# VH-VL binders against dITP/XTP pyrophosphatase: the designs that were tried, part 26

Target 1, 211 residues: dITP/XTP pyrophosphatase, of Hydrogenobaculum sp. (b4u8r9)
Amino acid sequence: MKLMICTSNKKKFEEISSILESLKKDENLDLEFVKPPKEIEVEEYANTFLSNAYLKAKAYYNAFGIPALADDSGLVVEAFSDNLERPGVYSARFYKDSFGSHVLKEEDFKLSKDELNNLKVLRLLEKEENRKAKFVSVVAIVLSNNYGIFGEGELKGHIAKEPFGNFGFGYDPIFIPEGYNTTLANIENKDKISHRRQALEAVFFMLKKML
Key: E = the ipSAE of ESMFold2; O = the ipSAE of OpenDDE; V2 = 0.75 times the mean of E and O plus 0.25 times the DockQ between their complexes.

## First folded at step 18 (VH-VL; framework fv_faricimab_arm2)

Design w05 (from v04 with heavy chain G57K S104H; at its last look DockQ between E and O 0.03; V2 from the best seeds 0.00; counts 0 for: pae O 11.2 > 2, placed apart)
Fold by ESMFold2, look of step 18:
Structure w05 (fold): chain C 211 residues (1-211), chain A 124 residues (1-124), chain B 108 residues (1-108)
Amino acid sequence: as target 1 above (211 residues)
Amino acid sequence: QVQLVQSGAEVKKPGASVKVSCKASGYTFTDYYMHWVRQAPGQGLEWMGWINPRSGKTDYAQKFQGRVTMTRDTSISTAYMELSRLRSDDTAVYYCARDSPYYHDWEYDAFDIWGQGTMVTVSS
Amino acid sequence: SYVLTQPPSVSVAPGQTARITCGGNNIGRKSVHWYQQKPGQAPVLVVYDDSDRPSGIPERFSGSNSGNTATLTISRVEAGDEADYYCQVWDYDSDHYVFGGGTKLTVL
């Protein structure tokens, strides 16, 4: 069986493929991970990671007729979240989101996207006692016209009082994972993507039972 | 603090090879892909290829396939580019450039930090 | 073998707005990045992902991308903005990185 890894990000394709190949090793399964023939433009207006992952996987399946894997991920801060996880699906563009926009000033927009996102989170939490947060990854696989599977992974932690480690990439400088006393920006290895691995393991377990 | 420092200028004869180094500091070397880009005098930027420092996997622009080799030594956070069978039109400044991080869906393939460049002159 | 086309030069007066275009087939579907290169220096990223600015780049640098054209816009141009500007994409089909030919911005 061929399974498309549906991402336009070269680095993400390699990481997902590497994890899946590792899980397949020592499992004599008829399973091959492939790059989609072409990019598919998918508008992501859904409010959940699962819906966005599904929409992307479904678009690729509809275009090529090959089982399709897609994911969506982001930061979830408990104090900002209600029935919808926040920043959630808006994690990449949180500084543009109307939620909490009052904490950013015109002068701040000299900063990079990642610095703006981090600054917004920190300012919104300035007087908050609850700093619990998590990274969430959802992986969806569309297997046919009318069915698929999904899995979810979490990396729990809390938001630091100030950035620590490398600045200017993702939320890593302000996220302290459970069991650590440092931010993800100061952790060099696989623990930065454990939520993605968890989600991939979940769908792989299900897929293995079907084969 | 984040920095890419390249080896010094080289003068080579046609048919020789050159190996340029690029030492990274101030960040986690294995979290970012490293690219090599060259610029002939008075010309534009030309992408040569990349290396994943974690795995050592590479991909090269078709023009350089068979002549370029990219490697790294993670113990000293250093990437290398070797170009063989040099010709006079390989005279250029060679840059290493860091790709942006990939950890979440919002990361994109931009070259956010560049080395200072290494002039390679190929003449007889 | 994706191709990006830029005008060779653009001239503007100080205080005015410069617009540097980058043409490509369906470039509006790609993430476009822009680099500034001053003489004798390495390139510097000024806009990424069509319209985002890295840390330290002033707000007067902005970008847009739609259809077959991406545009770098520099408002209130200063003499210090005089440089070569390159657009760049990653091409999915070839899995390769492509630069435009460059545009020399002259501030009169």
Scores: ipSAE 0.469, ipTM 0.794, lowest interface PAE 3.2, mean pLDDT 88
Fold by OpenDDE, look of step 18:
Structure w05 (fold): chain C 211 residues (1-211), chain A 124 residues (1-124), chain B 108 residues (1-108)
Amino acid sequence: as target 1 above (211 residues)
Amino acid sequence: QVQLVQSGAEVKKPGASVKVSCKASGYTFTDYYMHWVRQAPGQGLEWMGWINPRSGKTDYAQKFQGRVTMTRDTSISTAYMELSRLRSDDTAVYYCARDSPYYHDWEYDAFDIWGQGTMVTVSS
Amino acid sequence: SYVLTQPPSVSVAPGQTARITCGGNNIGRKSVHWYQQKPGQAPVLVVYDDSDRPSGIPERFSGSNSGNTATLTISRVEAGDEADYYCQVWDYDSDHYVFGGGTKLTVL
């Protein structure tokens, strides 16, 4: 069986594929990971990771008729919690979010998207005592028109006072996992504690039972 | 050995149609997308479209929309490309090419296996 | 439409290093593939995903991609390396595969 990994984020794709290959290695499964033949437009209008992951996976399944895996993940900062977790589903484009938009200035937009996102989080937390945060990942696999499976992972921690480290991507430079004294961007083998790995393991377990 | 073997050269008149075949061997035909690429004499490569041999689903380059039809016969592991309403500028070598099995980056795959090409000449 | 620009020709002496460039807007964010085509033959994949090499392709062939330029590097060039070389990308906006115009490598 072919399984499409459906993500437009190159770094995320590499991480997902690496984890899945690792999980598959010890299994005698007829499973092949493939790219979608094309990237399709998927609008993520949902306000939950699960809904967005499902919508994405479903869209690709409908387009190509191949089982599709999609991931939606993000950072949730406790101090930003109101009726909608932030950055949450807006993690990739938090710098564009109207929430806390006043902390970014015109001169900041010379930075990369990741840098802007990190900067915004840090500035919003400057006067906050509560720096608790977590990474959340939901992985959805659509296997047929009427059947999908899901896995979820969570990594608790807190936001650093400043960026540190060069590994990884996204919010890794400003996130310190629980039990560690450094950021994810300074941890070489973060896959062991990864929220995405947890989600992938969960969904893979279910998939394995079906194959 | 993985290989793609195409049908022989064709000579057609303007307005006619041509159908080129591509037989796959050495691998599971339905597991890989098949692309078609052409090359006019002394010119570069031009992508025409792809077919999913498993489902039969196709996608064509805009330039060829309405004139090209890609099909397959899974029973004999053969892909077909038909081009209609031929013009003189359709004179080219036509290639079938298998999508790469490599899975590394979020980008579309390279073409790792190519047919030997089919020369199609359109002349009055 | 997305355009890939290659020099029409590159000449090198045997044993030297050839560099063939492929220019494109933000091409560094795309995966670039390279094909070798000898006269009267079908193209052969020599580099994929910027820098990966298919089995059977000599280590002399390497690739890089950053900014607006991808580069195919052929070290210790041999007479047998004389061929046309094409770069290729997928263009999301047009939903097309795009090839460069090709570069003729001449071994002096």
Scores: ipSAE 0.008, ipTM 0.519, lowest interface PAE 11.2, mean pLDDT 89
ESMFold2 (binder alone), look of step 18: mean pLDDT 92; pTM 0.942

Design w06 (from v04 with light chain S94Y; at its last look DockQ between E and O 0.09; V2 from the best seeds 0.00; counts 0 for: pae E 9.1 > 2, placed apart)
Fold by OpenDDE, look of step 18:
Structure w06 (fold): chain C 211 residues (1-211), chain A 124 residues (1-124), chain B 108 residues (1-108)
Amino acid sequence: as target 1 above (211 residues)
Amino acid sequence: QVQLVQSGAEVKKPGASVKVSCKASGYTFTDYYMHWVRQAPGQGLEWMGWINPRSGGTDYAQKFQGRVTMTRDTSISTAYMELSRLRSDDTAVYYCARDSPYYSDWEYDAFDIWGQGTMVTVSS
Amino acid sequence: SYVLTQPPSVSVAPGQTARITCGGNNIGRKSVHWYQQKPGQAPVLVVYDDSDRPSGIPERFSGSNSGNTATLTISRVEAGDEADYYCQVWDYDYDHYVFGGGTKLTVL
């Protein structure tokens, strides 16, 4: 059986593929991981990681008739949670999000996108006691028109008072994983605690039960 | 069509300043960062910095800190790059370039649209 | 500072495959972009995010990136492919874009 890994992010594709190959290695499964024949437009305006992952997977399945895997991931700060998780699905562009719309100033926009995202999170948490946060990854696999499975992974932690570390990307400089006393930007072998790995392991466990 | 049109060639003396313009058309000027890249004759590309046309925020390469000023006029969709205290090694073609709309999570954009370039010659 | 290393020149015969490398420490963890520049012209984006092609760029152009090397591959090379090619990455340590030194592709 072929399984399409549906992501436009090349780094994610590599990571997902690598993890899945490693998982498959220990299993005698007739499973081949492939790229979609072409990229298709998918509306990713859902409010949850699961919904976005499912929409992507479903769209690709509908387009090509091949079982499709898609993921959606981001940072969730507990103090920002009301009806929607924040940054949540807006993680990549949180600095542009309407949530906390006046936190960033004009002079801040000389910063990189990652820095802006981090700055916004930090400013919004400035008066908050609850600094709990987590990275979340949801992986959805659509196997047929009426059947899909999904897995979820989480890396729990909290937001640091200030950025620390010059390595990594995204929110790594301000996120301290549970069990650690430094930010992800200063942790080697981050893949070991990857929320995406957890999600993939979870969904793979379900998948192999079906094969 | 999306395009960037730059001002004409400049000849300057050492110590002078030069201001190059870059007019954008075919897209919303304020939605994309504008970069400046230069290329000395027979040499490679060198990134100088960016401006956020929406906010006017800028970030310059360390090499040009204190000498370069990037500005914009949103009313005419035009970006400007001024380089002061010119010296002979500033002789180059200067390009404006738009960020790619192909944004992906946690990645920095490529430059998908370029101006035609402006030759700046610094000579005594 | 972060450095991208390209061969100064690559030569290929028409119809053959050209491979232009871009070396950098752990470059596989970065997004690599490639530009084509013909004499007297502005650079043109030909590959972005390691392997994606902008609209209008032929499928003959492809990219890969892993480990310490990114590669631009041009299959079925044509005379019109003769140009300088530059790789580019964002350097997080200094918060700036870095270009490779460029590779001159000569079509024999």
Scores: ipSAE 0.009, ipTM 0.540, lowest interface PAE 8.9, mean pLDDT 89
Fold by ESMFold2, look of step 18:
Structure w06 (fold): chain C 211 residues (1-211), chain A 124 residues (1-124), chain B 108 residues (1-108)
Amino acid sequence: as target 1 above (211 residues)
Amino acid sequence: QVQLVQSGAEVKKPGASVKVSCKASGYTFTDYYMHWVRQAPGQGLEWMGWINPRSGGTDYAQKFQGRVTMTRDTSISTAYMELSRLRSDDTAVYYCARDSPYYSDWEYDAFDIWGQGTMVTVSS
Amino acid sequence: SYVLTQPPSVSVAPGQTARITCGGNNIGRKSVHWYQQKPGQAPVLVVYDDSDRPSGIPERFSGSNSGNTATLTISRVEAGDEADYYCQVWDYDYDHYVFGGGTKLTVL
């Protein structure tokens, strides 16, 4: 069986592929992870991680007739979230989002995208007592027209007062995982505690039982 | 499938205003920022600003502050750019562009889909 | 605001390699995107995030970025590659999005 890993992001493709190959390493499975023949534009992006992951996987399945894996992930800060998780599906571009945009000043825009996102979160929480947050990843696999499987990973924690550390990406410098006293950016091998790995492990376990 | 279709060419006199439309299809209009970029004849690309179609929030290049207004109508998936107090040096092709790589995930700020362009000529 | 400098033109014979540079102070710390524009047409994204290609762009197009220079490399140049090429960065100093002045690639 071929399974498309449906992302155009090279870093994400390598991360997902590496985790899946690690999980497959000592398994005698007829399973090959491949790139899609071409990128597919998803007609709608929903406002939840599961819906986004499913819509993307479904679009690739519909286009190529091959089982398709897609994911969606982001940071969820409890104090920003109501019926909609925030930054949620907009995590990568939170600095541009109208929610809380007043805390960013013209001078801040000398910073990188990731630094702007982190600064926005930190400033929105300056006077906030509730700093609880989580990273969420949802992985969906569409196996046929009628069904698929999904898995979710969460990494619970809270938002630090200031950035710290030199590993990782994105929000890692401001996120302190539950059970740790430092940020993800100060943890060298975060793949072992990764929310994406959790989601991939869940779907891989289920997929293995079907093969 | 995914495309941005702009309104037709305009001829205006100095001092007038122009409003260019950009209709999105094939994707969820409110999930992606929309940019406006212009190009004077024989010259390079000049970024004008962006709009967040979900909120209506905008940010404009300093050069256009006070003359440009970007709006949208989410019910018809259409963005608008209005430039007022036109001058002869506003003669250009005006493009709308969606940010993000084509089918890319949420990690990139590239302009992956462009409208066909709208020629605006300002002449006396 | 942030300035990107490109050579006005580059000429190359068919089948050879073209290199188009984009200079900027510490540009190696930024993500650089490249657009191809043929006469009378809208720009087309050919390289993003320094070195990645959108689907449908031939492997002949590649990019690099370090120090003060980003480079678009087109190997085995074809007549159809003749176009203007613009680099662009995402930088939030005043203007946010900055384009280089453009480079006319001539295939002769």
Scores: ipSAE 0.012, ipTM 0.546, lowest interface PAE 9.1, mean pLDDT 85
ESMFold2 (binder alone), look of step 18: mean pLDDT 91; pTM 0.938

## First folded at step 19 (VH-VL; framework fv_faricimab_arm2)

Design k01 (from v04 with light chain S31N; at its last look DockQ between E and O 0.03; V2 from the best seeds 0.00; counts 0 for: pae O 12.1 > 2, placed apart)
Fold by ESMFold2, look of step 19:
Structure k01 (fold): chain C 211 residues (1-211), chain A 124 residues (1-124), chain B 108 residues (1-108)
Amino acid sequence: as target 1 above (211 residues)
Amino acid sequence: QVQLVQSGAEVKKPGASVKVSCKASGYTFTDYYMHWVRQAPGQGLEWMGWINPRSGGTDYAQKFQGRVTMTRDTSISTAYMELSRLRSDDTAVYYCARDSPYYSDWEYDAFDIWGQGTMVTVSS
Amino acid sequence: SYVLTQPPSVSVAPGQTARITCGGNNIGRKNVHWYQQKPGQAPVLVVYDDSDRPSGIPERFSGSNSGNTATLTISRVEAGDEADYYCQVWDYDSDHYVFGGGTKLTVL
């Protein structure tokens, strides 16, 4: 069986396939991880990580007829997550989301998109006692028309009072993982990807039972 | 302060090899992919390949397959690019460049920090 | 494989707006990054992800990307903006990073 790893990013493809190959080691499974034949465009406007991961995997499956794996991930801040996880699926573009838009001012748009996202989170939490947060990853595999499996993982922590780290990439400068006294942008270990590994482990062991 | 510092200029004869170093400081070396990009005099930028400093894994542009080797030493936060069987048209400035964080959920395939460049001149 | 086309040069008067284009098939579906390179210096990232600026880059640098054309816009051009400008994308089908040929911005 071939399984497409549905990402157009070389780095993400390597990360996902490396984890899956490690899990497959010594299993003697007829399972091969492949790149999609061509990049395709997908809509990612669903309200949950699972729906977005599924929509991407489904689009690739429909295009190429090969079982397809996709993921979606983001930051979830407990204090402003209710019926929907927030920033959740809007994590990359949180500065543009209508939720909490009042805390950003016109002059703030001198900042980069990453800095705007981080600033919005920080201002929304300025008077908030609960600063708990997590990174979440969901992996979906479409195995056939209308059938698939999924797995999820998370990296728990809390939001720092101010950014710290060398660069403002994503939310890493404001996220302090459990067990650390500094932001993810200043940590040198594999804990940064533990949520993605958890999700991949879950789907792999379900997939193994089907093969 | 985040920076990439490269080794000094080299003059080589055709058929020789050159090894350029790139020392990273001010950030976690193993969290970011490292790229090598060259620029012949008066010409544009040409991507050569990348190395994952954590694993040592590499990928090279097809043009350089078989002639380029990218390595690193994580104990001194240094990346290396070796180009063999040099030709006169390999005369160029060679840059190392850092891309997005390896572990970030956000993927920025942009080169945000560049080394100062290393001039390699290949002449008889 | 994937080709990025830039005009070889653009001339603009001080204080005016420069627009540097980067043409590519369906480039609007790609993330476009822009680099400034002054003579004898390393490139500097000025715009990434089509329209975002790294910290420390003046707001007068901006970008857009749609259809077959990405554009770097430099408003209120200064003499210090005179440089070569390169666009860059990731190209999945050929599995490598692609640079445009470069555009020389001359401030006259």
Scores: ipSAE 0.171, ipTM 0.707, lowest interface PAE 5.1, mean pLDDT 87
Fold by OpenDDE, look of step 19:
Structure k01 (fold): chain C 211 residues (1-211), chain A 124 residues (1-124), chain B 108 residues (1-108)
Amino acid sequence: as target 1 above (211 residues)
Amino acid sequence: QVQLVQSGAEVKKPGASVKVSCKASGYTFTDYYMHWVRQAPGQGLEWMGWINPRSGGTDYAQKFQGRVTMTRDTSISTAYMELSRLRSDDTAVYYCARDSPYYSDWEYDAFDIWGQGTMVTVSS
Amino acid sequence: SYVLTQPPSVSVAPGQTARITCGGNNIGRKNVHWYQQKPGQAPVLVVYDDSDRPSGIPERFSGSNSGNTATLTISRVEAGDEADYYCQVWDYDSDHYVFGGGTKLTVL
C-alpha cells in the first residue's frame, strides 16, 4: 500500500520519513512511502491538532486518491493556559500570533522563523516562574473517504531560560524534556522519546492491524 | 500612509444583523491580525475578537460567540465584522484595529492602528 | 474574568505630572498597553509593553508596571492631553484582551 507523507515542512518531512522507515522495518509492514505529486494548499484554522491533521490528510487524499498521512504538532506551555494550549496549533507561526507582546529589534530581522518563535516564547515566559511545557503530536491517516485513523504522542518537559544547541528544529533549542538536563537540540537520537514517534507508533499499530 | 477606513454608520432594528467593513491600506493586509473593539456611548472599550487575514482563522470573545462572524476579503484588503440578533445594548461605535505581532519592520505588538469607528444604532 | 481597575477621573494642573493607575491581579506579570482617546476620535496607542513608546508619542508619556499596578505617567501636562486613557492586557487564562474602565484626565 502506498502512503503519502503530507507535509510542506522539510525538516518535519525528514523526521517523519526517518521514523516511518524505521517503523516499517521493525514491524515488517508492506508500505511504500511516497511524496504527494504536488503540494496543495490546506487551511489549518482548526482549534485542535487532530482536526488540523485530519483536514490536511483529507485534503491530500481527496486530491490524489492515495492514503494520506499528516502530522500536526506543537508546543504547549502551561503558563499560557492549559485550556488554550498555547502555542499549540499556532506553534509554527507563534511569533505572528497575538499572544502577549514583544517588540522586534534590529537583530531579530536576522533570525529564522523558528528562532523568532523561540524568542517570543522566552519573552512571554520572562515574568513567569512556571516553565512547564509539553510537545504534542497528532498523526492522522486517511485511508478512504469514510475511514481514518490517528495516533497521539506527548513529551513533557520545561522551557529553558535561553536557547541551547543547534540541532533539530522548531522549539527544540528551548525545550528540555523530562529526565534530561539539556534541550532537545542537544539530545542525540531524540526520535526515541519524541512526541512525533509516539504518535506515529500509535497510528502504525492501528494500521498494522488493518494490513 | 497606514490607515484603516471603516464603513458608514448603521441603523438597525432589534433582531437584525449588521456587517461593518474595514479597509486596510498602506501595509500588507495579511501580515497583521485584525481586531474588533466596540464602545457603547459613554462607556469603555470592549474587545470582540480577532481574525487572521491570511488564514481566515478567528477567535471571538466568549460574550459574542455564536453571534459574531469575522471575515475578510484579501483581494481588497478588507475585514468584515457581522453581528447578528442585534439588541439595544449593541448600540456602540465599532472599531477595527490592527495588531502587530507579525514579523514586520519595527511594528508594535499592540493595537497600533485604528479605524475611525462605525456607529451602529439599534432601536425599535 | 480578569479585571483591570482604573480611577474614573484624574485632574492635574498644566505643567504638572499626571499619573493614571491600572490595577490588576499580578498585572506586573503582564504586558500593559495604554491608549489615549479624545472625544469623537479613535483610541491612540501611547505606551506599549509597559513602558515602550510608539514613534510620534512625546517623551512626556511613560509607563511602568509592577506588582498589582501599572501606571501611565504624563509629565508636563498640556491642555491637549485632556482625554480618556485606557489600559489593556492580554489575559492568558481567558484568551481575551481586557481593557480597563478608562480614566478621564482633566487638565485644570
Scores: ipSAE 0.000, ipTM 0.533, lowest interface PAE 12.1, mean pLDDT 87
ESMFold2 (binder alone), look of step 19: mean pLDDT 92; pTM 0.940

